# VH-VL binders against Coenzyme F420 hydrogenase subunit delta (frhD): the designs that were tried, part 24

Target 1, 183 residues: Coenzyme F420 hydrogenase subunit delta (frhD), of Methanocaldococcus jannaschii (q60339)
Amino acid sequence: MNETMKAEIESQDDELFDLTPSYLKKEIMVLACGNILFADDGFSVHVIEKLNKILTDKEKQKIALVDAGAGAPQQVLTLIDENSKTKKIIVVDVIDWGIKPGEIKIIEKDELPNPKYHRLDSHDWPLAPLLREVAEKYNIEVKVVGCQAKYISEPDVYIGLSEEVEKAVDKAVEIILRELRGD
Key: E = the ipSAE of ESMFold2; O = the ipSAE of OpenDDE; V2 = 0.75 times the mean of E and O plus 0.25 times the DockQ between their complexes.

## First folded at step 18 (VH-VL; framework fv_ifabotuzumab)

Design q1 (from p3 with heavy chain E62Q; at its last look DockQ between E and O 0.81; V2 from the best seeds 0.72)
Fold by ESMFold2, look of step 18:
Structure q1 (fold): chain C 183 residues (1-183), chain A 121 residues (1-121), chain B 107 residues (1-107)
Amino acid sequence: as target 1 above (183 residues)
Amino acid sequence: QVQLVQSGAEVKKPGASVKVSCKASGYTFTYYWMHWVRQAPGQGLEWMGDINPRSGGTNYDQKFQGRVTMTRDTSISTAYMELSRLRSDDTAVYYCARGYYRLWSGYFDVWGQGTTVTVSS
Amino acid sequence: DIQMTQSPSFLSASVGDRVTITCRASQGISSYLAWYQQKPEKAPKRLIYAASSLQSGVPSRFSGSGSGTEFTLTISSLQPEDFATYYCQQWNSYPYTFGQGTKLEIK
């Protein structure tokens, strides 16, 4: 085999061994947390569905829309390392802050719960302190877009948002678009 | 209705171990963090640690590391706290308490009835 | 560790009084603070979370305020069932910590 063919084979071997999730190859992550099956717990899924329709293909080259669903948001964060391209994370979730249903609270990195810097293991920590730990370790910008839920149907399955939380979806989308586009 | 039901009172000698159970009902067990808090007679509340029932991952207050083990069995929605090398100042009521499930876990909306552990020689 | 200090440790008051209990954190905890009521031989009951948010089913005479390092729990008109011990608790950072308690007694 000639030198050109050898170089092509080596390049394809690199691609076969690259297990880096695609969302870590983009500079901006919008992380949706929640379970569409439990009423308002599906808020973030509706937000990223609208963002997916609004963002251009060019914007999506730099912006990952990640649906962590019911089970995996800590795992998404634990895969971040010094080689990841992530420089900004926007977390979208419902919250229980005791404010009016559908009201949006914005939480910046320095307002997140501040864990001790011991270990970075997503299965050992709640999402907010883990997010802060990862963001501080890798100098990542952070914004949490939290919506006060009215009704989470867990353990009963109910697909659909309350009226108040549904109205908050458009407001969350506007906030996130301004952050993504630098307006 | 959300409920946490703990195992019954225990009397132990110094040097023994105790294992307290906390059975959850009325909610999805793996959706919420479980915390353990104790209260010595006439004293205040002391957080001991927590467990993520989904992963089994734990966080312990450093004063209990090496003596405490928190576990769970998701098939029966039950959390456990085991405290070893007991001494008389471990005499307390031990509570399990449910925390918020995702962004943070630290405010406790549902508590078990408490389990009295008496350590006496 | 973040130390939580309550004042006063004991408080005597009469039915109908306005009562204020304070809680100081040794480090800033934003609004990551909860208040609990505990009656003898019972588990604690959450009254307030997020510094000022009233738990569903808790009477409106209870209120919380503060942020950062200084927090208050206020009972606007004391009722007979309010005689109990009150605890603040921070959930900003591990380990989570409680204040030493304020025992509210009948005068």
Scores: ipSAE 0.697, ipTM 0.845, lowest interface PAE 1.1, mean pLDDT 88
Fold by OpenDDE, look of step 18:
Structure q1 (fold): chain C 183 residues (1-183), chain A 121 residues (1-121), chain B 107 residues (1-107)
Amino acid sequence: as target 1 above (183 residues)
Amino acid sequence: QVQLVQSGAEVKKPGASVKVSCKASGYTFTYYWMHWVRQAPGQGLEWMGDINPRSGGTNYDQKFQGRVTMTRDTSISTAYMELSRLRSDDTAVYYCARGYYRLWSGYFDVWGQGTTVTVSS
Amino acid sequence: DIQMTQSPSFLSASVGDRVTITCRASQGISSYLAWYQQKPEKAPKRLIYAASSLQSGVPSRFSGSGSGTEFTLTISSLQPEDFATYYCQQWNSYPYTFGQGTKLEIK
């Protein structure tokens, strides 16, 4: 009786549970940054919600829409490694660049701030330098779609976009769709 | 109103340590990077480093590596800068300054009133 | 490190004058430049960020221009309250660095 039980235990192929997040198994990541609780800081959330409605199921097989909130974008980026399938990251966020409210600015990887030194705990970096680092390290195409905020209510809770930023949502969606579809 | 209030003036001997505090109010402390900048008498501004108040992660200028420690207490929205092994050329006004929100931290929109640190034998 | 060089270090001017201060970076910093004004015994005040964006509440007589390695702060018509020291600062790369400053004095 004893010999037959040993053989069945060996064939349980330790299916190494692939612990890789599903969003890192897709070719393109749209990363929304911001908090809907703080007025225009919720811009990115509205953008990805619209994208989610527009994109086909087929497109969604290669495109991950990630709502990282205000505090988690760095965590998402630090999970990227050599095994990640991500080839392109589009970051969506509000910016203060001193341009007109609702105006969209596209920032390419080479235009992002350049970190001079590497730290082990890259999650402690500002988002933009971290994006550049990840892009260069793993040869990922990175773009930031930034919208000039009119009003960020932080620390006061206010749900809703300014008129200017609300109108900019459609523009951002259009821009991102072009990037996603290769137009 | 966004405000940064720093601790009072310090007089130290060479070899001692100084710890300056910066209390933030009027905004969510953990959302903005805090920077420290000093200015020697009659001299220009010198960036020392920054801290992410959320994670506690820091970036120091190499000039201060091994001597500077930036920390924070999120419960009281206060940032700290400690400089050890003080020497006479550390005599300066030390400023805390608020950086940007999330994407980058590099431009400073709000400053503390400054803390004068005098190092003399 | 990125060196920021301001010119001139000292400038004498009269009320109503057009004043120009330049800042040169030792390497390209895109538009990641800010300008600050500092009065005696006071903390610096931000005037310009992103090379050309005027800080809210700053008079329109102040303007910033430039990208890459060459930047300019301009005061179109100098006012009595504008006599101060001005600093440029790059935030492209760690460590962040300031220019040596430009002291603007009354002629």
Scores: ipSAE 0.678, ipTM 0.868, lowest interface PAE 1.0, mean pLDDT 92
ESMFold2 (binder alone), look of step 18: mean pLDDT 91; pTM 0.938

Design q2 (from p3 with heavy chain L103M; at its last look DockQ between E and O 0.67; V2 from the best seeds 0.72)
Fold by OpenDDE, look of step 18:
Structure q2 (fold): chain C 183 residues (1-183), chain A 121 residues (1-121), chain B 107 residues (1-107)
Amino acid sequence: as target 1 above (183 residues)
Amino acid sequence: QVQLVQSGAEVKKPGASVKVSCKASGYTFTYYWMHWVRQAPGQGLEWMGDINPRSGGTNYDEKFQGRVTMTRDTSISTAYMELSRLRSDDTAVYYCARGYYRMWSGYFDVWGQGTTVTVSS
Amino acid sequence: DIQMTQSPSFLSASVGDRVTITCRASQGISSYLAWYQQKPEKAPKRLIYAASSLQSGVPSRFSGSGSGTEFTLTISSLQPEDFATYYCQQWNSYPYTFGQGTKLEIK
C-alpha cells in the first residue's frame, strides 16, 4: 500500500504564483500622482479617468492606468525589476514650476534630477530622481506630464480643480494620447 | 501660516553631541521634505542633509556621514538633527528648511529662525 | 559634488543701479537652481526657483535666467532694502550645494 502514495505528491507542479502586479505586465504605464482631496492635487486622477474612458480595450491590453495617490508612486516604481514588462512610464502630476496655472510642462528623462548615489530603499527618494534612476536602470522610457497648480488645499480638504487646471485636463489627455498612440 | 520653529541656542564642548529640533506647523508635516542647512560665522550656507518625514528616509552630505542623524516625530510634527563628536568648526547657525512636495525636494520655501550652536573648550 | 561658483563675491552698487550676479555650476543642472537673499542675523529667503521663477511676494525687479551651467540673478533697479548677501543653490543632484555667496554693499 505504501509505494503508490509517493508518486502523486511529485506532480504538483509548484505553479510559481507570478506575484508580479498586473500593471507591471503591460508595456506602458500611466502613473497618476496626487490626491483628489486637495484641490488641484487631484489633477492626475481626472486625467486618468478620462483616459480610461477614451482608450479602447485593445489599447488597455498594453497600457496600465495606475492611480498611485499622493504617497504610493515611489512604491509602484520600486516594484519594477528585470521581470517587469514595462517599457514606458508616463507620470501625471501637478507641479510648482512657477509657470502659469494650468500650463503643462513636459519633462523628459534627461531633464529629471540626477541622483548621485544609489540606495537600497529607493522608496525614500523624491519621485523625480527615482524616476530617472528606474528609467536608466531598466531602460524604461520616462516622461512627466506636469501641470502647474493654482491651488493645493492641503491640509484642508477641498474636492475640485481650479478653473485653470480643470481646463488643462483635456490638454494633458491629448498630450498623453499622442504619446500612447505614437502620433 | 506655514512656520518652522527651532530649539534654542546650544553651547557644547568638543566631543559632545547636540540635538536641534524643528517644529513644523500650518501644513501636513509628512508631505514635505525637511532639510538642514548650517552657516558658520561669516561663512556661506552649507547643506547637511534631508529627511522624508513620511518614511524617515534620509540623505546626508558625505561630509557629515557617521556624525549626523536626522529623525522626526510625526506625532508632533517635529524634525531633529543630531550632530555628534562636535568640533570647533561645527560652530554655526543651523537651519531647518522645508523642501517641496512629492516630485521635488530641493528648493526651500520656508526656513526656521536658526539655532546657534557654539562649540568651545 | 556639483560646485557652484558665484561672481562676484563682493559687489558695491548704488540705489537705482542694475545689478547682475552670476552662478556657474561645475556640471549641467538643467533649471534646478534657486536664488536666496539673506540679511544679517536672518534666515535666507527664497527669491527665485527653477532658475527663472519668481517667488510669490518678491518684487518684479528681481529676475533669474539661465540653464545648464550658467545662471544669472538680476536686480533691475537696486532698492535700499536689497543690500544683502545672495546665494545660488542647485537641487539637481545630491548633495545639494550652494554658491559661496555674493555680498551686495552700498557704494
Scores: ipSAE 0.784, ipTM 0.893, lowest interface PAE 0.8, mean pLDDT 92
Fold by ESMFold2, look of step 18:
Structure q2 (fold): chain C 183 residues (1-183), chain A 121 residues (1-121), chain B 107 residues (1-107)
Amino acid sequence: as target 1 above (183 residues)
Amino acid sequence: QVQLVQSGAEVKKPGASVKVSCKASGYTFTYYWMHWVRQAPGQGLEWMGDINPRSGGTNYDEKFQGRVTMTRDTSISTAYMELSRLRSDDTAVYYCARGYYRMWSGYFDVWGQGTTVTVSS
Amino acid sequence: DIQMTQSPSFLSASVGDRVTITCRASQGISSYLAWYQQKPEKAPKRLIYAASSLQSGVPSRFSGSGSGTEFTLTISSLQPEDFATYYCQQWNSYPYTFGQGTKLEIK
């Protein structure tokens, strides 16, 4: 047994007892939010599917692509602590900003809503102020890539993106790749 | 189509409690945040707090901390706001208002009709 | 708390006038600002959100501008149904706060 095998055995043993979510073991998180059942609310899923196909295996060792759906993005963020490896979070989501459908708005950490009062534990905040609080607490870089939806079908199920938002998928992928690769 | 319908007017004595209901229809109740805003006679609007109806988690303005409780019953798509130890300056119209659903919540696109609460000795 | 201060508190104007109402935040709120219209004995109605975005169904004579700490609601040609009280409201941070209101009356 050589030193290389010993390192691999030690790594495997640690993982058997380590309950840390795998996305927290990578330095960069791309967090996709949204519900594919409600038309343009599925935008972020299409974005991370394309990223998954174009990122190399080497890049994926440092970049976690996380599909949190509509219901779990707060939980993804609340598990971050001082031991997490996360250094950058890119959130991909549909937004309601009243700009042209399919238009992409980039929101930086300092533009996110600032939670002025910390309440009791177990508060359930909207995603943006939670993102800012977590990022400031752990000194994490943040970028939100938001696409103005044209059509959110809720409560009706409609699978598929509007033409404008479909075109925005490639644009968002391009923006995110530049952020990930240092353009 | 989206509608918030509140319970009827209340007259209370100082020291009592009031519980206002807000029934939602025309949308998925648990998908949007619910907020409570009040307005004293001849005065402006005052945000009291909100609730995430999916989780039941709440956020309250410190002014009402210890006196306000916001709850919901998802089986009947209804939110509740209870204010205790009422004072005469709690006389107001109380509104429920629907907020946005994921990145932000704090701008209100649908309002209930309001519930007048009068506190008099 | 972020204090929202509206100016003027009262405005008298004629049908057809251009009306401007300002709102100042005690600290930067980016574009997390909404404008509401309220008529007597009615719930508020949202006109503008994200500082400048017009709510669907609101007439195009209403517009909003500003970012940071200074914001403006403009009515380009006042109509009889526009006489109401107007509120700005920040949604940048808890607690969410409203301006004190601007009552717009017919001259």
Scores: ipSAE 0.680, ipTM 0.835, lowest interface PAE 1.2, mean pLDDT 88
ESMFold2 (binder alone), look of step 18: mean pLDDT 91; pTM 0.937

Design q3 (from p3 with heavy chain V110Y; at its last fold request DockQ between E and O 0.48; V2 from the best seeds 0.72)
Fold by ESMFold2, look of step 20:
Structure q3 (fold): chain C 183 residues (1-183), chain A 121 residues (1-121), chain B 107 residues (1-107)
Amino acid sequence: as target 1 above (183 residues)
Amino acid sequence: QVQLVQSGAEVKKPGASVKVSCKASGYTFTYYWMHWVRQAPGQGLEWMGDINPRSGGTNYDEKFQGRVTMTRDTSISTAYMELSRLRSDDTAVYYCARGYYRLWSGYFDYWGQGTTVTVSS
Amino acid sequence: DIQMTQSPSFLSASVGDRVTITCRASQGISSYLAWYQQKPEKAPKRLIYAASSLQSGVPSRFSGSGSGTEFTLTISSLQPEDFATYYCQQWNSYPYTFGQGTKLEIK
């Protein structure tokens, strides 16, 4: 048995005893929400795909790019506990705020909706109040990068972003990179 | 075209229960939050609670905790609100209303036609 | 609970008038506010959301403004079809709450 094979076996045994999701072992999470099958609802997926190409291997050791889809982002957040390494969460999503299509709205922790009746362990809340509760409980820095959609094709399948939202992908990437790199 | 169609008017005695249905069409039922809002005769609007149709999870106003149950059947795209131990001041029109999806849900773009519930002695 | 207080509760005005309805929140709600119009025997209809964003299909004579704790709905030139009851509603925190309503009647 060579040393490379022995080392890989020992590493896999250590990995077997640690059930923590890998994204919780990194200090920064970029959480993409949305469904690429419904036109502009795919905005966040395009953002994290570009970030994946731009971030260095060193940066990816500290930054998790998480594609949570349209229906499961709450479950990503509910797995955070006191043992998680998470220090910052950036949520990327489309919004309906009635502003110009492709316009980006930035929402900080204290501007998020503040749920009164929800406990942190609830899985039933909308994403924004849940994000606030989790961030306050574990002292996590939060930023939401929201893009005004022009067209969401649900329930019809339409692959592709509107021109305005496609241009917003680069703007969102720039904003997120400045947050990740401390500019 | 999004449509919310509610069950018909009901007359109940005090102490009974009522279950109002809200059938959704024109959109993917599990993609949007559903809310219930009531309005007593000559009075304003009162939010009762909501349900996430995907998970079935609910949030109730404290005033109704213990008396209200919100459910859904995703196979027929229908939400339900059941109010128990009825009393005369539960006489109202009950509305279902669709909220936004994902980040927040609290502003209502489509409303059902309303269901009148009369609690008579 | 966040209390929403509308002023006035009742308003009598003529066609062509400029009408302003105010809504005050007991706590800061940022821009998490919507305005609804309700006519007799009908469900409410959303006019404005996110404090100032006009719902598609709503006439441009309607506008909303404000942030934090103070908000206004303005009808720039009142039309006969605008006689209704108007409600503000916050969606910042559970439970979501409505103002008491402003009934707008023809003078």
Scores: ipSAE 0.716, ipTM 0.846, lowest interface PAE 1.0, mean pLDDT 88
Fold by OpenDDE, fold request of step 22:
Parts: structure tokens; sequence; C-alpha cells
Structure q3 (fold): chain C 183 residues (1-183), chain A 121 residues (1-121), chain B 107 residues (1-107)
């Protein structure tokens, strides 16, 4: 009796571990850029903290609040690919656009620098053109909610917002909530 | 106070390389993009490229691609621009200039004093 | 590359005059334009950014306007210290590019 040991090659189904970050598995990403250590540069952190308190658990299933700090926003965007579920990105940041301190400026996709005209092979770009590229490549809705800084303390550490920017936090939150809720 | 202090004047022969330094102070070096702009005698300003001091990532004008290398040493808040295979038309004043941060890198608010590079046989 | 064309290349004016310098971009650059002043043997100085935002410490007689492809630098009343060369610069797209410059001379 030649028992043909059928070596059942258990096809170890290499469960392709989905390496997609959790925040890219949600439909909407609010991306905060800044550092609380440098006065008004912490604007975005305060905005997302407040949003985190206001948004319901149900809303948070679709909305990712991401604190990218001062230097990691580009890295977040570079992780976006065809497997990402992100359909909308709202960047929150302090800006210097020469408007009044605490004034909110909304920058839409078409107002961002146009990467189509870039003559560079590298994608080591500032955040704004990279954001537009990602938006166009993956059909993601994007906007920047920028607040004019009054004071950025760098290199000196100062924790706290200027009065003007502090007041602007609520305004930004309201704007973003409307955007998130479709009002 | 924000200051950008560049290295001294250089005289080079054609085919040589030059490395210009730019020491930054008065701000967080890794927060702002550093740009290099040159100006030939009696000519206008020419953007060469920029570097993100945090990542070390660079963007070069294609005109200089393959000849220019921008680097930084974050420990001493210093940016470097090296230009190789020098030619006579590389004779210029070279400036480092601080750009913006994070969202965009343009509109240079502070400039170094400039470094004169002369390329002559 | 985005070409920036300034006009005029040379301008003669007197103290107290209103002066206008124009910069044209070969493509739309939104408001991503800056203006610089350069004096002889000195580094450029930023005057205006975001097309119309006045740099801190710059006199209010300087102003910028425009969006898209047409931009203007205006000096409402020329002062003796304003005679210099002026450059526009786009920071919309790499490579960043400058206008050829406008030399403002005393008439």
Amino acid sequence: as target 1 above (183 residues)
Amino acid sequence: QVQLVQSGAEVKKPGASVKVSCKASGYTFTYYWMHWVRQAPGQGLEWMGDINPRSGGTNYDEKFQGRVTMTRDTSISTAYMELSRLRSDDTAVYYCARGYYRLWSGYFDYWGQGTTVTVSS
Amino acid sequence: DIQMTQSPSFLSASVGDRVTITCRASQGISSYLAWYQQKPEKAPKRLIYAASSLQSGVPSRFSGSGSGTEFTLTISSLQPEDFATYYCQQWNSYPYTFGQGTKLEIK
C-alpha cells in the first residue's frame, strides 16, 4: 500500500497585511500642522483638540484628526495611494499672508501652487503643491484653513496663542464643522 | 534677530568646485526652507534651488542639475551650496535666502550678505 | 519655466513722483508673487509678498497689486532712498523665477 503522502502544501495565504495607516482608512482627514511650543504656530493643535471634543463618535468613524506637527505633513501625504479611502483633506495651519492677525483664509485646490508646472523630478516639495498633486492624482477634495499669525516665538519656546489667534480657533472650528457636516 | 552669514569670497579655476556656506542664527533652522540665488555681474537674480533643512530634501533648477549640491548641517545651523565643473559664466555673487515654512517655500524674507565667486583661468 | 517679464527695464523719476512697475507672468501664478528691492552691492530686500502684502518695516508708500498673470508694484511718492533695482519673483512653481529687474534712477 503505497501511501502517497500528499504533502498538502498549506498555501499559507500570505495575508497581505494592509499597511495603510488608520487615518487613511477614513473618508475625511483633518490635518493639523504646527507646534504648540512656538506661540501661534500651535493654532492647528488647538483647532483639532476642540474638534475632537465636538465631533461625535459616529462622525469620528469617517473623520480622522491628524496632528502632523511642524514637519510631518508631507510624510502623511506621501503615504496616500490608490488604497487610501481618503476623499477629503482639510489642512489647518497658521499662515503669514499679510492679512490681519487671527483672520482666517481658506485656500481652495485651484488656488494652491500648481505642480503641473514644476520642472522637478523629486517630490520633496512644500506642502501646498504636494497637496494639490495628491488632490488631482487621487481625486481628493482639498482645502487649507489658514489663520494669520500674530506671533511665532521660534526659536524661543512660548506656549500660548495670541489673543487674536486664540479667538480665531473658534472661527476655524466652525468653518471646519460646516465643511465636515455639509452645511 | 535672524541672521544669515555666508563664507568669504572665492577664486576658482574653470573645472574646479566651490562650496559656499551659510550660517543661520536667530531662528529655528529646520523650520524654514533655505534657498540659493545668484547674480552675475550687472545681471538679474537667478534662483538656483532650495533645501528643506529638516529632511535634507532639495529642489534644483534644471540648469544646475548635476552640478549643484545643496546640503545642511543642522547641528550648527549651516547650509551649504556646492557648485562643480565651474565655468566663467558661473562668476557671480551667490546668496543664501530664507524662505517660508511648511506650506510653501517662496518669498525670501532674509538674505545672506552674499559670496563672490570668481571663475577665471 | 514660468517667465516673469518686468516693465519697464529702466525708469527715470523724481522725488515725489508716483511710480508703477509691472510684472507679467507667462502663466497664471495666482498671488504667489513677491517684490524685492536691491541697492548696489547689497543683498535684495523683500518689499511685498503674496502679491499685495507689505513686509513689516517697509514704508506704506510701497504697495503691490494683481493676481494671475499681471502684477504691479507702486511707489506712491518716491523718496531718495527708493532709487534702486526692483525684482518680481514667482513662488508658485519650481523653478522659482525672477523678473529681469527694473532700475529706478533719478531723473
Scores: ipSAE 0.892, ipTM 0.930, lowest interface PAE 0.6, mean pLDDT 93
ESMFold2, look of step 18: ipSAE 0.688; ipTM 0.843
ESMFold2 (binder alone), look of step 18: mean pLDDT 91; pTM 0.938
OpenDDE, look of step 18: ipSAE 0.828; ipTM 0.903
ESMFold2, look of step 19: ipSAE 0.708; ipTM 0.845
ESMFold2 (binder alone), look of step 19: mean pLDDT 91; pTM 0.939
OpenDDE, look of step 19: ipSAE 0.767; ipTM 0.889
ESMFold2 (binder alone), look of step 20: mean pLDDT 91; pTM 0.932
OpenDDE, look of step 20: ipSAE 0.719; ipTM 0.876
ESMFold2, look of step 21: ipSAE 0.706; ipTM 0.843
ESMFold2 (binder alone), look of step 21: mean pLDDT 91; pTM 0.933
OpenDDE, look of step 21: ipSAE 0.762; ipTM 0.882
ESMFold2, fold request of step 22: ipSAE 0.672, 0.697, 0.675; ipTM 0.832, 0.845, 0.841
ESMFold2 (binder alone), fold request of step 22: mean pLDDT 93, 91, 91; pTM 0.953, 0.933, 0.934
OpenDDE, fold request of step 22: ipSAE 0.843, 0.879; ipTM 0.907, 0.922

Design q4 (from p3 with heavy chain N59H; at its last look DockQ between E and O 0.57; V2 from the best seeds 0.65)
Fold by OpenDDE, look of step 18:
Structure q4 (fold): chain C 183 residues (1-183), chain A 121 residues (1-121), chain B 107 residues (1-107)
Amino acid sequence: as target 1 above (183 residues)
Amino acid sequence: QVQLVQSGAEVKKPGASVKVSCKASGYTFTYYWMHWVRQAPGQGLEWMGDINPRSGGTHYDEKFQGRVTMTRDTSISTAYMELSRLRSDDTAVYYCARGYYRLWSGYFDVWGQGTTVTVSS
Amino acid sequence: DIQMTQSPSFLSASVGDRVTITCRASQGISSYLAWYQQKPEKAPKRLIYAASSLQSGVPSRFSGSGSGTEFTLTISSLQPEDFATYYCQQWNSYPYTFGQGTKLEIK
């Protein structure tokens, strides 16, 4: 009786549960950074919501829309490894670059801070140098689509975009769509 | 109003340690990086390091590695800078300064009033 | 480390003068440069960030320009309150570094 029971246990193929997040299984990641609770800091959320409505199901098979909030973008990036399928990352965020409110600035990888010059032991990095590091390490195309904020309400909760930034949502969506579709 | 208020002046002997505090108000403490910059008498500004108050992650200038410790207490929105094994050339005004958030941390928009640390035998 | 070199270290000028301070980086820092003004016994005050962006509340007579390795701060018409020490600072790479400063004195 005892020998037959041993054979059935071996065939449970340890389905190695692929623990890779689903968004890292797609070729393109649109990463929204910000918090809708703080006025224009919610810019990226509106952009990805609109993109989600516009993109076809077929496009969504290769494009991941990720809302990382205000504090989790670094966490997303740190999960990227050699097994990730991500080839392109588009970061969407508000910026303070001293340009006109609602103005869109595109920051390319080479314009990001250069981590090669970082000689300090660090526990964590700001998002920009981390993006460049990930881009170079894994040969991922990286772009930042930044919108100049007019008003960030932090620490006060205010849901809603300034007029200038609200208008910029469509512009950002257009820019990103062109990037996603190769136009 | 965004404000950084630092602890009072310190007088220390060589070999001692000093801990300077910086209390933040008027903003969410964990959203912005905190930097420390010092200035010796009649000298320029010197960046010492920074801390992410959210994670507690730090960057120290190599010049201060092994002697400087930056910490924070999020419950009271306070950052701390401790410098050990003090020397006479550590005599300076020490500033905390608020950096940016998320993408960049490196430009400082708000400064504390400074803390004078005097190291003398 | 990225060295920031300011020139001149000392500058004497008169009210109404056009003043230019230069900051050079030992390597490319893109536009990740800020300018600060410091008066005696006071904390520094940010004037310019992102190389050319004027801080809110700063008079328009101040301007910043440059990218890569060479940057300039210009005061188009010097006012009495502008006599101070000025510092450039890069945040392209850790460690962040300041120029040695430019002391602007009255002639």
Scores: ipSAE 0.701, ipTM 0.875, lowest interface PAE 1.0, mean pLDDT 92
Fold by ESMFold2, look of step 18:
Structure q4 (fold): chain C 183 residues (1-183), chain A 121 residues (1-121), chain B 107 residues (1-107)
Amino acid sequence: as target 1 above (183 residues)
Amino acid sequence: QVQLVQSGAEVKKPGASVKVSCKASGYTFTYYWMHWVRQAPGQGLEWMGDINPRSGGTHYDEKFQGRVTMTRDTSISTAYMELSRLRSDDTAVYYCARGYYRLWSGYFDVWGQGTTVTVSS
Amino acid sequence: DIQMTQSPSFLSASVGDRVTITCRASQGISSYLAWYQQKPEKAPKRLIYAASSLQSGVPSRFSGSGSGTEFTLTISSLQPEDFATYYCQQWNSYPYTFGQGTKLEIK
């Protein structure tokens, strides 16, 4: 048995008994929220698709790109515990902040809503206060990259971003790359 | 056209219960939080609680714990608020209000027309 | 709970006047504040959210400012339709809480 095969076998044995999601074994998480079927609600999916093309395989060893969709981003966060490798979370989503469509707002941990409830197992929190609670409990760095949507088509299916939000995809990717590569 | 339409006025005796409905239209009901806010005659606004229509999970103001139940029926896009063991000081207009999509929920962009509940002996 | 205190509780003003209503939070709420207008026997209507963002369809004479614990709603030139009760509301933390209201009447 050569050393490469032996190392691979040992790694598979450890993983067989370890049910930890792979994204919790990486130090940085980019969490995309939204539904590509509803116009600008697909913003974050376009962002992580571009990041996936740009990041090297070496960078992806430390960076998890997680597409949580519109329905379950809270589930992703509730699995974090003191044994998770996560040190930084970048959330990518559209926002309604009343700024110009396509404008990007960056929200840091201290600017997130401060939740009254400090339960980590709640799936019914709005995402922002849950993110703050998890980040404070485990001392995780946080950044929300929010894009002001122009148009969200739900319940009607419309694939494609508004012109303003489409241009914001490249801006968001640039911001996130600086965060990831300036680690 | 986003709209919230509430059930009609109610007159109740102390100790009874009331269940107010709020039918949503013009948007995907399960994508937005639903909140309940009341207003006693001549008084200000008081948040009672909310429900996530996707999961059915709720948060209640401590003042109403044990007396309020918020539910929904996603098949008819309708939220409900039930207040039990009514007292005279529960006389108020009860509003449903839609909260923001996903990241946070607490600023109410669309309100129902209100349901007057009168509690008197 | 975060207490929201409005000032003044009652205000008498004339058409054309500039009016400022203040709202103070008992704890920092960043920019997680909204302003509502309510006319008699009507549901509240959102005017401002995120402290300073104007709701679509609301006239530009309305503006909001502030962050942290101190916030203002300004009406630059009152119109007859602006006489109403105004509420601030924080959405930083559960339970969400409203100010006690400011009733704006014709002088």
Scores: ipSAE 0.650, ipTM 0.827, lowest interface PAE 1.4, mean pLDDT 88
ESMFold2 (binder alone), look of step 18: mean pLDDT 91; pTM 0.938

